VHH binders against Protein FAM237B (FAM237B). Designs and how they scored, part 10

Target 1, 88 residues: Protein FAM237B (FAM237B), of Homo sapiens (Human) (a0a1b0gvd1)
Amino acid sequence: DFEFQKGVLASISPGITKDIDLQCWKACSLTLIDLKELKIEHNVDAFWNFMLFLQKSQRPGHYNVFLNIAQDFWDMYVDCLLSRSHGM

## First folded at step 6 (VHH)

Design s36 (framework vhh_8k46_1)
Fold by ESMFold2-Fast, scan of step 6:
Structure s36 (fold): chain B 88 residues (1-88), chain A 123 residues (1-123)
Amino acid sequence: as target 1 above (88 residues)
Amino acid sequence: AVQLQASGGGFVQPGGSLRLSCAASGFTFSDYYMGWFRQAPGKEREFVSAISWSGGSTYYADSVKGRFTISRDNSKNTVYLQMNSLRAEDTATYYCAADYLEEWFGSFTEDYWGQGTQVTVSS
């Protein structure tokens, strides 16, 4: 749900530039977002600001894009962390 | 120093047309998305339109689709907003903005903001 996805992003926001695994972030961003068009450059702050834009945007479809990216990001990021932490 | 100078505002009757211009300096214009926002008295600032670096992609708020056209001339460092079929609801101060990333248009956190130009639509 939207409040869940918003809460998930908000809970990692204070540590997003420090606690986030940058190698897993790079892997996830390459599969979820076309970085060449968006100039994100694997920048965690740029991705966070993009997600905030999608939440605020009144453009048709942006709310659904936010929900899809939030869910996909979290699923892939967690899977990457597990693989790297446990050799899975 | 970065400068965005908006002009072309004025008084027009309902159904009329107006063309706004925003001249940019102090940054590499062709690397930035350009857009227009507006704010009516007592209302929040709202997104109007945006254009990509090359002019190949344009975006419009639902309230202005089919009536407004955004364009840019990278050789002149200028972005334009052609406003047709103007309504009383279009009365606002119009601001131009520049952002390195397309995704931030509408978020009100754009990299650079211009001074406003007043548009008044009244009979």
Scores: ipSAE 0.000, ipTM 0.106, lowest interface PAE 15.7, mean pLDDT 69

Design s37 (framework vhh_8k46_1)
Fold by ESMFold2-Fast, scan of step 6:
Parts: structure tokens; sequence; C-alpha cells
Structure s37 (fold): chain B 88 residues (1-88), chain A 123 residues (1-123)
């Protein structure tokens, strides 16, 4: 469970939540995505491509996604989103 | 097509151990979270354990923490559940399930359920 301070990530993937409840996996269609497991915690290019993938893969009404990321890398992810999404 | 085959269930006395296996085919196994769920007769299906793509993260229901261990072998497309210190309350049919980064919104979890394997803990 990690703290999300910016709405930027939610604007890319509406419905992203900081609360993780794996007991609801079947019932709630929650998808846990571990950025450390994907080995992209410190790679802004890979992170941006992953966020584009998430945005493309969203279906209407299915926005129950949460990210498990290290707090000390959060600012890097936010800066990446702001520099790429705002400039577009 | 996605196929999941659970095995390893059986009869065991309280305090005993069993190891369940789930063999997967029809998809890129290393792209899926894998999990175990169980259902006793007349009760709802409940979460037991889950493991991330490479096995770097594991999760457990409070009722099984410290007794069960989930693991996976991506070279064999198999997920395992090692069950130690079994109790009568662990008696259930155990199911394995997969969750995909590519199909996570379109599919119901019913489509990811494999065949169950029965575990009976009795003296």
Amino acid sequence: as target 1 above (88 residues)
Amino acid sequence: AVQLQASGGGFVQPGGSLRLSCAASGFTFSDYYMGWFRQAPGKEREFVSAISWSGGSTYYADSVKGRFTISRDNSKNTVYLQMNSLRAEDTATYYCAADSLEEWFGDTYEDYWGQGTQVTVSS
C-alpha cells in the first residue's frame, strides 16, 4: 500500500486506488500491478510505455486498478507523467 | 485457450501436510498473477494466496499465514501451494486462477478457474 498525492495518475487511469484488498480479487475485479516485479521502478521510459498500455487496455466501467510502487520513486513517476502528458 | 489443472489433493490427518500443483497452458505464464482459492460445501469461495509474475511478491489470507507457502516455476508453467499444519477447517475444494495484464477487464474470474482438487483433513 503506497500514498498517491497527485490526480495525474488517476487522469491516465481513472479508478486507480491506493488501497489494496486481495481478498476481493475475484469479486471486485481488482488488479494488483507491482512495478518492482516488472523491473521498471527506476525506468521512466518503461513506466510511460506501461501507463500507455494501461490506458489503452481500460474498458468502460472497469477502472479497478491499483499500483504497488515504492514511495521513494513516486516523484519520479509523477514527473514523468507531467512532462509527457502535459506536453501532449 | 487458457487451461489450468490443479492436483495434489487428498486425505490427511490434522497437523499433516500436502502440496498442491497447478499446471498452466495456453498463455504466457510469466505474464500472469497466479492464485489459490478454496470452497467448502455450502460456503462461498474464498481467497487463499497469490503470487506475482516472477514470484517476487506473495500474499496470504490471514487464516493461512505462517502455514501455507505459495511458489511458482515459470520454466514449468506451474504454481504450487505447500500446506503445512493442516486443520479440519482447511477441508475444501482448492482452485487455481490466473489474472492477465492483457485481459484483466474483459474476462470474469470464472474463465480463469481451473479444475479443483479436493483436500480433506480428518482424523
Scores: ipSAE 0.000, ipTM 0.166, lowest interface PAE 13.1, mean pLDDT 66

Design s38 (framework vhh_8k46_1)
Fold by ESMFold2-Fast, scan of step 6:
Structure s38 (fold): chain B 88 residues (1-88), chain A 123 residues (1-123)
Amino acid sequence: as target 1 above (88 residues)
Amino acid sequence: AVQLQASGGGFVQPGGSLRLSCAASGFTFSDYYMGWFRQAPGKEREFVSAISWSGGSTYYADSVKGRFTISRDNSKNTVYLQMNSLRAEDTATYYCATDYLEWLGESFTEDYWGQGTQVTVSS
């Protein structure tokens, strides 16, 4: 499951480990979906399939769109991790 | 029914500027991405730029980054493309679109393409 999702982000964060904060990962995915900008269902799998589509596309600009969304995801994920570290 | 009306094209010399407009109706404009695509004769339609519903996020093709600026006015249901430093390779018919996934060049069952506006950059 998460191996697939981490594989999609490997070009941005190749050092990510197996031990991820599952709550932060899901929350960040759902937050990007809930913004309704991508017109996808509230479904984590649909979001990551869309990310894979952007990453593997050979059309000009698609990889840059992928990089921008991936960067937003990582910024949110890191912020969530810091919040979780201090929250309890 | 969704209606998209692109305008503002014309003839310009290299280095010139044009501003394109796309007037949208038939849907809740402020809930959708808006974008620009272009198609030169004998070539595939290519992505140019996109803007989120709020205007908070913008995306550009590498070929136009730094020269083109996309913006929107949700009170007027209009998206704009400011084109500066125009080059001969920018010659194309420009189209606006309202579905984010369609602007990425992926096929869907619904087509929201407008009529387009012709831009010709020549000396």
Scores: ipSAE 0.000, ipTM 0.129, lowest interface PAE 12.7, mean pLDDT 75

Design s39 (framework vhh_8k46_1)
Fold by ESMFold2-Fast, scan of step 6:
Structure s39 (fold): chain B 88 residues (1-88), chain A 122 residues (1-122)
Amino acid sequence: as target 1 above (88 residues)
Amino acid sequence: AVQLQASGGGFVQPGGSLRLSCAASGFTFSDYYMGWFRQAPGKEREFVSAISWSGGSTYYADSVKGRFTISRDNSKNTVYLQMNSLRAEDTATYYCATDYFEWGPSGYTDYWGQGTQVTVSS
């Protein structure tokens, strides 16, 4: 449970989010979370700052939201990258 | 003044269902995330569910996923929690709250409702 949480956090670094494939980011933006409602649509830096807020927040449930978004983001983003690496 | 009034609690047997409502006033409801929290006797208050401004994004504690559904009606300034397949462990006072995702300087002000009691027993 703690090791799983650490692994999820390690998979989402500022370097990864800032160097994200923009096509894959756009493909994921409507499936991860409603970025438009959060006013962070199409802004990787704002998204990363939001994730850091959730990770460090002491409000009940914010860390669970962070883990859910992190899992969905990584799964969708990696799937997109694999599709592109195969010349699709 | 911000007011949140939770209602709809009661007594049900395991496997039963209840629908909770939270009537909100005193703020622009459609601009705020809304959430449900609960507190069982002798335990800390815990997160249950949250919903975004339009209802486009919903979040659930792992203990309630697949059983509870959060929704909102912005025309009525009301957030709902549909509770299915209730368990004895769901017995708690349920509270609604706002400002869940606000991370600005004032973002830690939670407007807690009076709460509504849910008791699940045979």
Scores: ipSAE 0.005, ipTM 0.217, lowest interface PAE 10.2, mean pLDDT 69

Design s4 (from m4 with E102S S105D F106Y; framework vhh_8k46_1)
Fold by ESMFold2-Fast, scan of step 6:
Structure s4 (fold): chain B 88 residues (1-88), chain A 121 residues (1-121)
Amino acid sequence: as target 1 above (88 residues)
Amino acid sequence: AVQLQASGGGFVQPGGSLRLSCAASGFTFSDYYMGWFRQAPGKEREFVSAISWSGGSTYYADSVKGRFTISRDNSKNTVYLQMNSLRAEDTATYYCATDYLSWGDYTEDYWGQGTQVTVSS
């Protein structure tokens, strides 16, 4: 669920869910889940379920890994938005 | 049985550097994420850094980004933590651990023995 996915990332930056560009959101998700090192199924839903798992986990370090991945997603997402705004 | 042995700690002045090592045995090292954690006196154990099985992905706590570098050598079953620009607040016992990003597996966390790092003038 797209609203669920936005909610997970909104924990990093309040307001990130406003005026979301769905094409950039999906492209960034697919870029991250293409990393074999994550040992997850390569689909958008699996990626966001993994993010939720890390965010809610009580194991030491899982929330920090969540923050790192979410920051990488945010950086890619902003770059995507800038590329699209200058392509018009 | 899983065995993890951390080493390389010691006394260092602020701004100095240390390299920690964690020697692993008893499991297929190249199949697991490895992590470094630390614990200062009177505080809970906190995350420092993690590295994927291949070394292609690394993760860092905000407090150590740009100063610490995690790496691994799968041929030696060893994970390393290069610590640069050390600060007094980095003083802690440092631990290594395995299998942190297991999804859907019912595994227990394995902690190595710690190595003490003291940053003081």
Scores: ipSAE 0.016, ipTM 0.373, lowest interface PAE 5.8, mean pLDDT 80

Design s40 (framework vhh_8k46_1)
Fold by ESMFold2-Fast, scan of step 6:
Formats: sequence, structure tokens, C-alpha cells
Structure s40 (fold): chain B 88 residues (1-88), chain A 122 residues (1-122)
Amino acid sequence: as target 1 above (88 residues)
Amino acid sequence: AVQLQASGGGFVQPGGSLRLSCAASGFTFSDYYMGWFRQAPGKEREFVSAISWSGGSTYYADSVKGRFTISRDNSKNTVYLQMNSLRAEDTATYYCATGDYLEWGSFTEDYWGQGTQVTVSS
């Protein structure tokens, strides 16, 4: 859904640029993609640029990877934050 | 304006079951986490359960794990709480809430709707 895709992107973008929890970000990123292979495991700006690259790509495969990463990363990131907040 | 309407509360004996519903309007429901909270007389409000925007992730307070199940139907803008094996300690007014992640990427209680009363007694 077009509006859903925009909402996910907007939610990720403010979190990444303002008040990201570094421990949760690292945990989620390493689980979902091999950030060490991409040499971006400790760089929020590099991760954001990678996401922008995938989103703006003309290749359908890249767009599908973007959607899957955006959706799964956001769910896992918030999962981590809730676990820390409620002692899960 | 955000509107949340909880329903399905009632009177049950210990060991009984109830299903609560929360009808939501005034926001893009499928983009937000939803949660259930409860407040017993003379006690503070406590977290019960939460569900991610897609329904792929669910969270539960330790006191309700294995007994309660949260679910949602994005086509109906509704979140549900199935409560099994109810105990006297579950007696409370149950509230649904929405979470806003746009500010800092985490769940936070943004709005509390009308509650629904659950009473567990023999």
C-alpha cells in the first residue's frame, strides 16, 4: 500500500536522525542484514544512505529488499525498545 | 481527532473467558502500534499487551503471558484482546491506546479511549 510505505519510511527517518537507541539499532541491523559486509555496522548515516539507495533504485528487486528491510527493521527495532522498557 | 472505543467487558467467574474489542478512528490505523492497559480501583494504570502495526509482533505483561492473546484487523480498524483463564486479580477497567512512533521511533501512549469494565468474581 502506497500510504503504508510512506508511513513506514517517515517513521524510520525521524528515529534514525534524532533519538536512535544504538544497542537496539545494532541488534536489529546485524540480524536483518550483514552490516559488517557492507562496512556500515556502526554508522547510522551510512545505513540511512543504503536505505535511500534501495528505495530510489530502478530495479524491482532493490525496491522489494527496501520494503522488507523497512518493515522488518522497524518491527524489530520497536520490539527491542519495548523489551528494554517493560523488562521482557 | 483520535477516537478509541473499547467494549466486551462484563462479569465472569474465575477460569472464565472474555474477548475485548477496540474500534479506532481518526488516524491511519494500520501505521500505528496498538495496546491494552488496565487500572484496578486504587491502583496505577498498568501495561497489559501491545501489537505492532502489521500484527507480526506481540508483547505481554508477565502476569498475563500464556492467558491473553492480542490481535488486530486492519481492514476493520479494530484491535482485540482474548482473555482466558481469568483471575480475580484481572478485575479492572481495560483501556486501549495507540502509539506514535514518528517522534523518536518507540511506542508511547498517545491517547486513551473509553474503558470497558471486567469483573472476575465467584
Scores: ipSAE 0.000, ipTM 0.115, lowest interface PAE 17.0, mean pLDDT 69

Design s41 (framework vhh_8k46_1)
Fold by ESMFold2-Fast, scan of step 6:
Structure s41 (fold): chain B 88 residues (1-88), chain A 124 residues (1-124)
Amino acid sequence: as target 1 above (88 residues)
Amino acid sequence: AVQLQASGGGFVQPGGSLRLSCAASGFTFSDYYMGWFRQAPGKEREFVSAISWSGGSTYYADSVKGRFTISRDNSKNTVYLQMNSLRAEDTATYYCAVDSLEEWFYYLSGEDYWGQGTQVTVSS
């Protein structure tokens, strides 16, 4: 499941580096996410695709990396939601 | 269950060296990235270094590049951190970790997953 979701992210976001496993591991291990460390600081599409990956990897009742990142980067996350909602 | 035991910490003067070891059990060691994290008093836990399953790729936080070297011995299920040119800001409890997102979502205690860690103190 996880390997499949990682493959999907790689196929839909060519702006994200191929070292996706390490980037996701850092995200899951860090209290605060540094977008520069994840190499996606200047790519809103990469950020959105990474958020979708985290959401699909989420397990009910377990540590919620997706929610923590969404809260920490609220303005960017809301901007992504609004731009995608308008585009649909 | 995953078990990680870090050791090798101690007291050292600035410019000194220490070598940390992490003995791992409960999983197929050679299939996973391994890493080191540290936490100083009153600070958040931060990434230090990571090594791929084969040892072919290594990664370092900017603060430790050129000074620390991560390595592993898959025959001994052990990951190492060689720490050279130590600075006062390297003072922290060091923890080893296995890169498993499924394991992270499963084990919520954090402290239980990371184990006790090993204390490194760099004194003047």
Scores: ipSAE 0.005, ipTM 0.165, lowest interface PAE 10.8, mean pLDDT 68

Design s42 (framework vhh_8k46_1)
Fold by ESMFold2-Fast, scan of step 6:
Structure s42 (fold): chain B 88 residues (1-88), chain A 127 residues (1-127)
Amino acid sequence: as target 1 above (88 residues)
Amino acid sequence: AVQLQASGGGFVQPGGSLRLSCAASGFTFSDYYMGWFRQAPGKEREFVSAISWSGGSTYYADSVKGRFTISRDNSKNTVYLQMNSLRAEDTATYYCAAESWYDLFGEESTYSDYDYWGQGTQVTVSS
């Protein structure tokens, strides 16, 4: 269900926020097809506004899109943070 | 005038396959997310699948993941839904729909519908 999926996402990420590591943001945004297609791969504020729109939208399917983008983003973002912690 | 024409429905037995098509006209197809929805008798319309402008991103309802595949051909203005391993629970009228996310970006919407809807095609899965 959606509420369960929201809980899982919140537990595996630091929370959905616009306060993120900009170097890792840029690395992730350039490879995510959804962000490129939406023309927001260089705009952190546009990204978060779009994610909030999808999350709160009552249109069918928008929450599924939100989950897919969020999952792909956080997987790449965490990998980036871990790489940088080793100076890699 | 915008037109979305769904086709390809029919009768199949459980475990069978069907491929649905939705032919679009009257708008710039490559600027729209395309989606498939379904509605069984006496039930609410539910999301099935969606595909981005170029086909680079696809999205699925949990009930169809691993069984259905959405694709599109922008040169033919057509979106497809390949349905494999069909179940009795997949029996429904299937609708295609188009949504421009450029127009919806940044908005908090209470609307439940896509911008454009096609006519449905009936899928019946029974023995």
Scores: ipSAE 0.037, ipTM 0.443, lowest interface PAE 5.8, mean pLDDT 75

Design s43 (framework vhh_8k46_1)
Fold by ESMFold2-Fast, scan of step 6:
Structure s43 (fold): chain B 88 residues (1-88), chain A 124 residues (1-124)
Amino acid sequence: as target 1 above (88 residues)
Amino acid sequence: AVQLQASGGGFVQPGGSLRLSCAASGFTFSDYYMGWFRQAPGKEREFVSAISWSGGSTYYADSVKGRFTISRDNSKNTVYLQMNSLRAEDTATYYCATDYLPEEWYSGFTEDYWGQGTQVTVSS
């Protein structure tokens, strides 16, 4: 869902309208989560499917093992995205 | 329904060891992350450790790195936490958890989701 995708981008980087940075997605995923076990492709559809999964995992009042992993992923992805958005 | 049954807690002296077990049912265990959380009296529930679907990736809170080891046996639908070099600060009720999120849990948290956990007391 494109409206969901726009909402996620606005949430992780307010004021940014750039497309998914696939290098940042790949780097963050390989660092925090074993992509072989996820069986996820490194493409835009896989990125949004992962973000939808993280949204479900971050429900208020619901604890699960992805709380810490998800926060670390968001922090790394946002930092990478901002660096690439304003760099070479 | 999803059920997580933690066991193996007990009373140990500082420097001792315990092995916790979590028997899981009601979902396809091998498709989901498993983890351990703990809650001491008067404190919030905190993350301890997590393990990926196949066991290829493990994660630890800084307070337990080098002392605790998480593992899983997908043939037995069980996750384990080996706790070595226990400290008084490790005293807590330990809960196992999964990233499985069935529709009935969309209404929020329930005690049945976590179970009652297993008590670990480290004291002299």
Scores: ipSAE 0.000, ipTM 0.188, lowest interface PAE 12.3, mean pLDDT 66

Design s44 (framework vhh_8k46_1)
Fold by ESMFold2-Fast, scan of step 6:
Structure s44 (fold): chain B 88 residues (1-88), chain A 125 residues (1-125)
Amino acid sequence: as target 1 above (88 residues)
Amino acid sequence: AVQLQASGGGFVQPGGSLRLSCAASGFTFSDYYMGWFRQAPGKEREFVSAISWSGGSTYYADSVKGRFTISRDNSKNTVYLQMNSLRAEDTATYYCATDYLSPEWLEGSFTEDYWGQGTQVTVSS
């Protein structure tokens, strides 16, 4: 669910607004999936549901996969917006 | 390897109740969050509920709040989903999952094998 995905990211990116560029949002989701070679391009919602589950994890001694992926996603999203504003 | 076996599904009438179980092996069960996900025909897999390692914190999707209850028994390496006031829209294959990740899975794919085969719940009159 798009609104659900926004809620997850808003926890670390307060600047998420209702005027999200859906093209960049989905492109970044798919790019991140491909970059990590998760091969889940057809089930983006399952990816975000798993991200919520990871967000609720509190495991001492483990790296927080959610924070790393969410940060990568936000960086890619911003770069996409900037690229589109400066060219094709 | 992590193994998760969901069971307890079946046919139930609207308004009925059902309890799902997930037996876990291959990791230290009491150290990890456990969750339930579901996938209805023609839809993507969606989050249903999660429980902390101690059972002290629980989380629910808005669509199931007040109707479903997640619990766990660390002595049995089992997580449960008590489903009350079932509706036709709850019809789905239910999967259990853990926040334990192997590097291979993170770099690979979200396969059904990782999450187990699931258990089918059908709510019909």
Scores: ipSAE 0.000, ipTM 0.118, lowest interface PAE 14.0, mean pLDDT 72

Design s45 (framework vhh_8k46_1)
Fold by ESMFold2-Fast, scan of step 6:
Structure s45 (fold): chain B 88 residues (1-88), chain A 123 residues (1-123)
Amino acid sequence: as target 1 above (88 residues)
Amino acid sequence: AVQLQASGGGFVQPGGSLRLSCAASGFTFSDYYMGWFRQAPGKEREFVSAISWSGGSTYYADSVKGRFTISRDNSKNTVYLQMNSLRAEDTATYYCATDFLTEWAEYGSYDYWGQGTQVTVSS
């Protein structure tokens, strides 16, 4: 559910719109699982459930990891959108 | 049982440097994230830095970005925190922690695993 996923990112990127490039969204999610060594199955839903867990945690360490991953996701997602803007 | 021994703290003047070490035992070190947290007198514990299993991903609190560097040596089961350009507000007891991405709330009153080391930045 993209509404949940956008909600997770809204704390660092309130400008996220309803129109999402699904290929970039999935590719970036799976890349971050590998890049950040999260030991999560290569599954977009599992990744975003993990992000919700970090965001809702009362542990400052969890929230800081959330912020760093969310920022890296946004930067990667924007780069993906830019690269595909003339290809799609 | 997980054992983490932090060391390298001490007294330093503003602008100085210190390197903290955390020796780990009782778990497969190369399989876990490692982090540094700190607690100043009268304040809650705060996140400082974290490093992934391989060292390929690092995270920093905004207050320490550009000044602190986290690293690890999996062959020595040790994580390090290089602290440069130290400020009075960096004065705290520093703790290392592992497995902090799991459900720490289920481990009672302890959020962190490790022996702290005191850092005092004063003129």
Scores: ipSAE 0.211, ipTM 0.583, lowest interface PAE 3.9, mean pLDDT 80

Design s46 (framework vhh_8k46_1)
Fold by ESMFold2-Fast, scan of step 6:
Structure s46 (fold): chain B 88 residues (1-88), chain A 123 residues (1-123)
Amino acid sequence: as target 1 above (88 residues)
Amino acid sequence: AVQLQASGGGFVQPGGSLRLSCAASGFTFSDYYMGWFRQAPGKEREFVSAISWSGGSTYYADSVKGRFTISRDNSKNTVYLQMNSLRAEDTATYYCAADLSEYWLESGEYDYWGQGTQVTVSS
């Protein structure tokens, strides 16, 4: 659940919940897509809205590669944020 | 004209291995995601695996994770599927496809399906 994960993240790193941490963003990098090129602002809420939009655009019988890329990026990004909250 | 040619299928016993190949032409291969899908008789076509344009990211269906490996050689315009520890339920016609969507909103709409290659796993 994203809302649950966002709540946990806020408890650990409240200062970075709204804005994307650029160091972790660079470390996790999407190889095919870049949020700047998609004209999506670098913040958690904008990224979640992007994820929700991709999920709702999925059609029966179709595999949405961008949804999986975005989900993998989000998972790696969150792991990076959690690591930094405890020191790397 | 986009062309995709899958090959490498055949008959294997359970626990065996096969390597599928898909030769692509008619588009800038190194700029697009490639995927493998399969269809068993009487069933809908299902996702198997996908690989990013550079090979830096790979994705797998839960049913094949840990057993199958997707790879690509951009110098040869070819994508591969290494299938290990094959099971009877892997029996299907395997298809390669290119995601040529111009927009991320249309991603997952694999526009160009290659011809299939039959994989039969039986004792």
Scores: ipSAE 0.000, ipTM 0.183, lowest interface PAE 11.3, mean pLDDT 73

Design s49 (from m4 with S30D; framework vhh_8k46_1)
Fold by ESMFold2-Fast, scan of step 6:
Structure s49 (fold): chain B 88 residues (1-88), chain A 121 residues (1-121)
Amino acid sequence: as target 1 above (88 residues)
Amino acid sequence: AVQLQASGGGFVQPGGSLRLSCAASGFTFDDYYMGWFRQAPGKEREFVSAISWSGGSTYYADSVKGRFTISRDNSKNTVYLQMNSLRAEDTATYYCATDYLEWGSFTEDYWGQGTQVTVSS
């Protein structure tokens, strides 16, 4: 159940469906740890806990970084879904 | 000891350009995110830009996107901020910082000395 993870994105991606494609969700989460050079454990839970931290942080810049990564996640996730629906 | 030294500020007219530099020493520079922040009199310190440890990812505040460019040279332990199309609203003391994006503690001990940017006609 990834309800809290969907909740983290809900503020910028209101079109999030109730059903999650777990392979795409996990793949995109792990890819962004590498692409954004995040100093966190290389696992899905660590990524979304870090995203929640950024979203709730009162420190300057953290919410800006959250928005950037969240938008990149959504773009990658949608692309992943389209690839799977086309059988590739 | 960890040191961050910002420089390159000055007086410029609206529409002008400046390039700020932040020279870092005393730590493994190429392992850390670096950022630029600014503070105008009577305002809170605000985020300007950030760059990942290799330079592969950059982030900008909406107010500076398209006008400012952050870059780094790990061989020189230096972060740069190229500021174009400067506006009166960009007038502030500019600071560089490290460790602000890490899950670990944010510490002001790693803030550099500021460099003043004044945009006025």
Scores: ipSAE 0.341, ipTM 0.671, lowest interface PAE 2.7, mean pLDDT 81

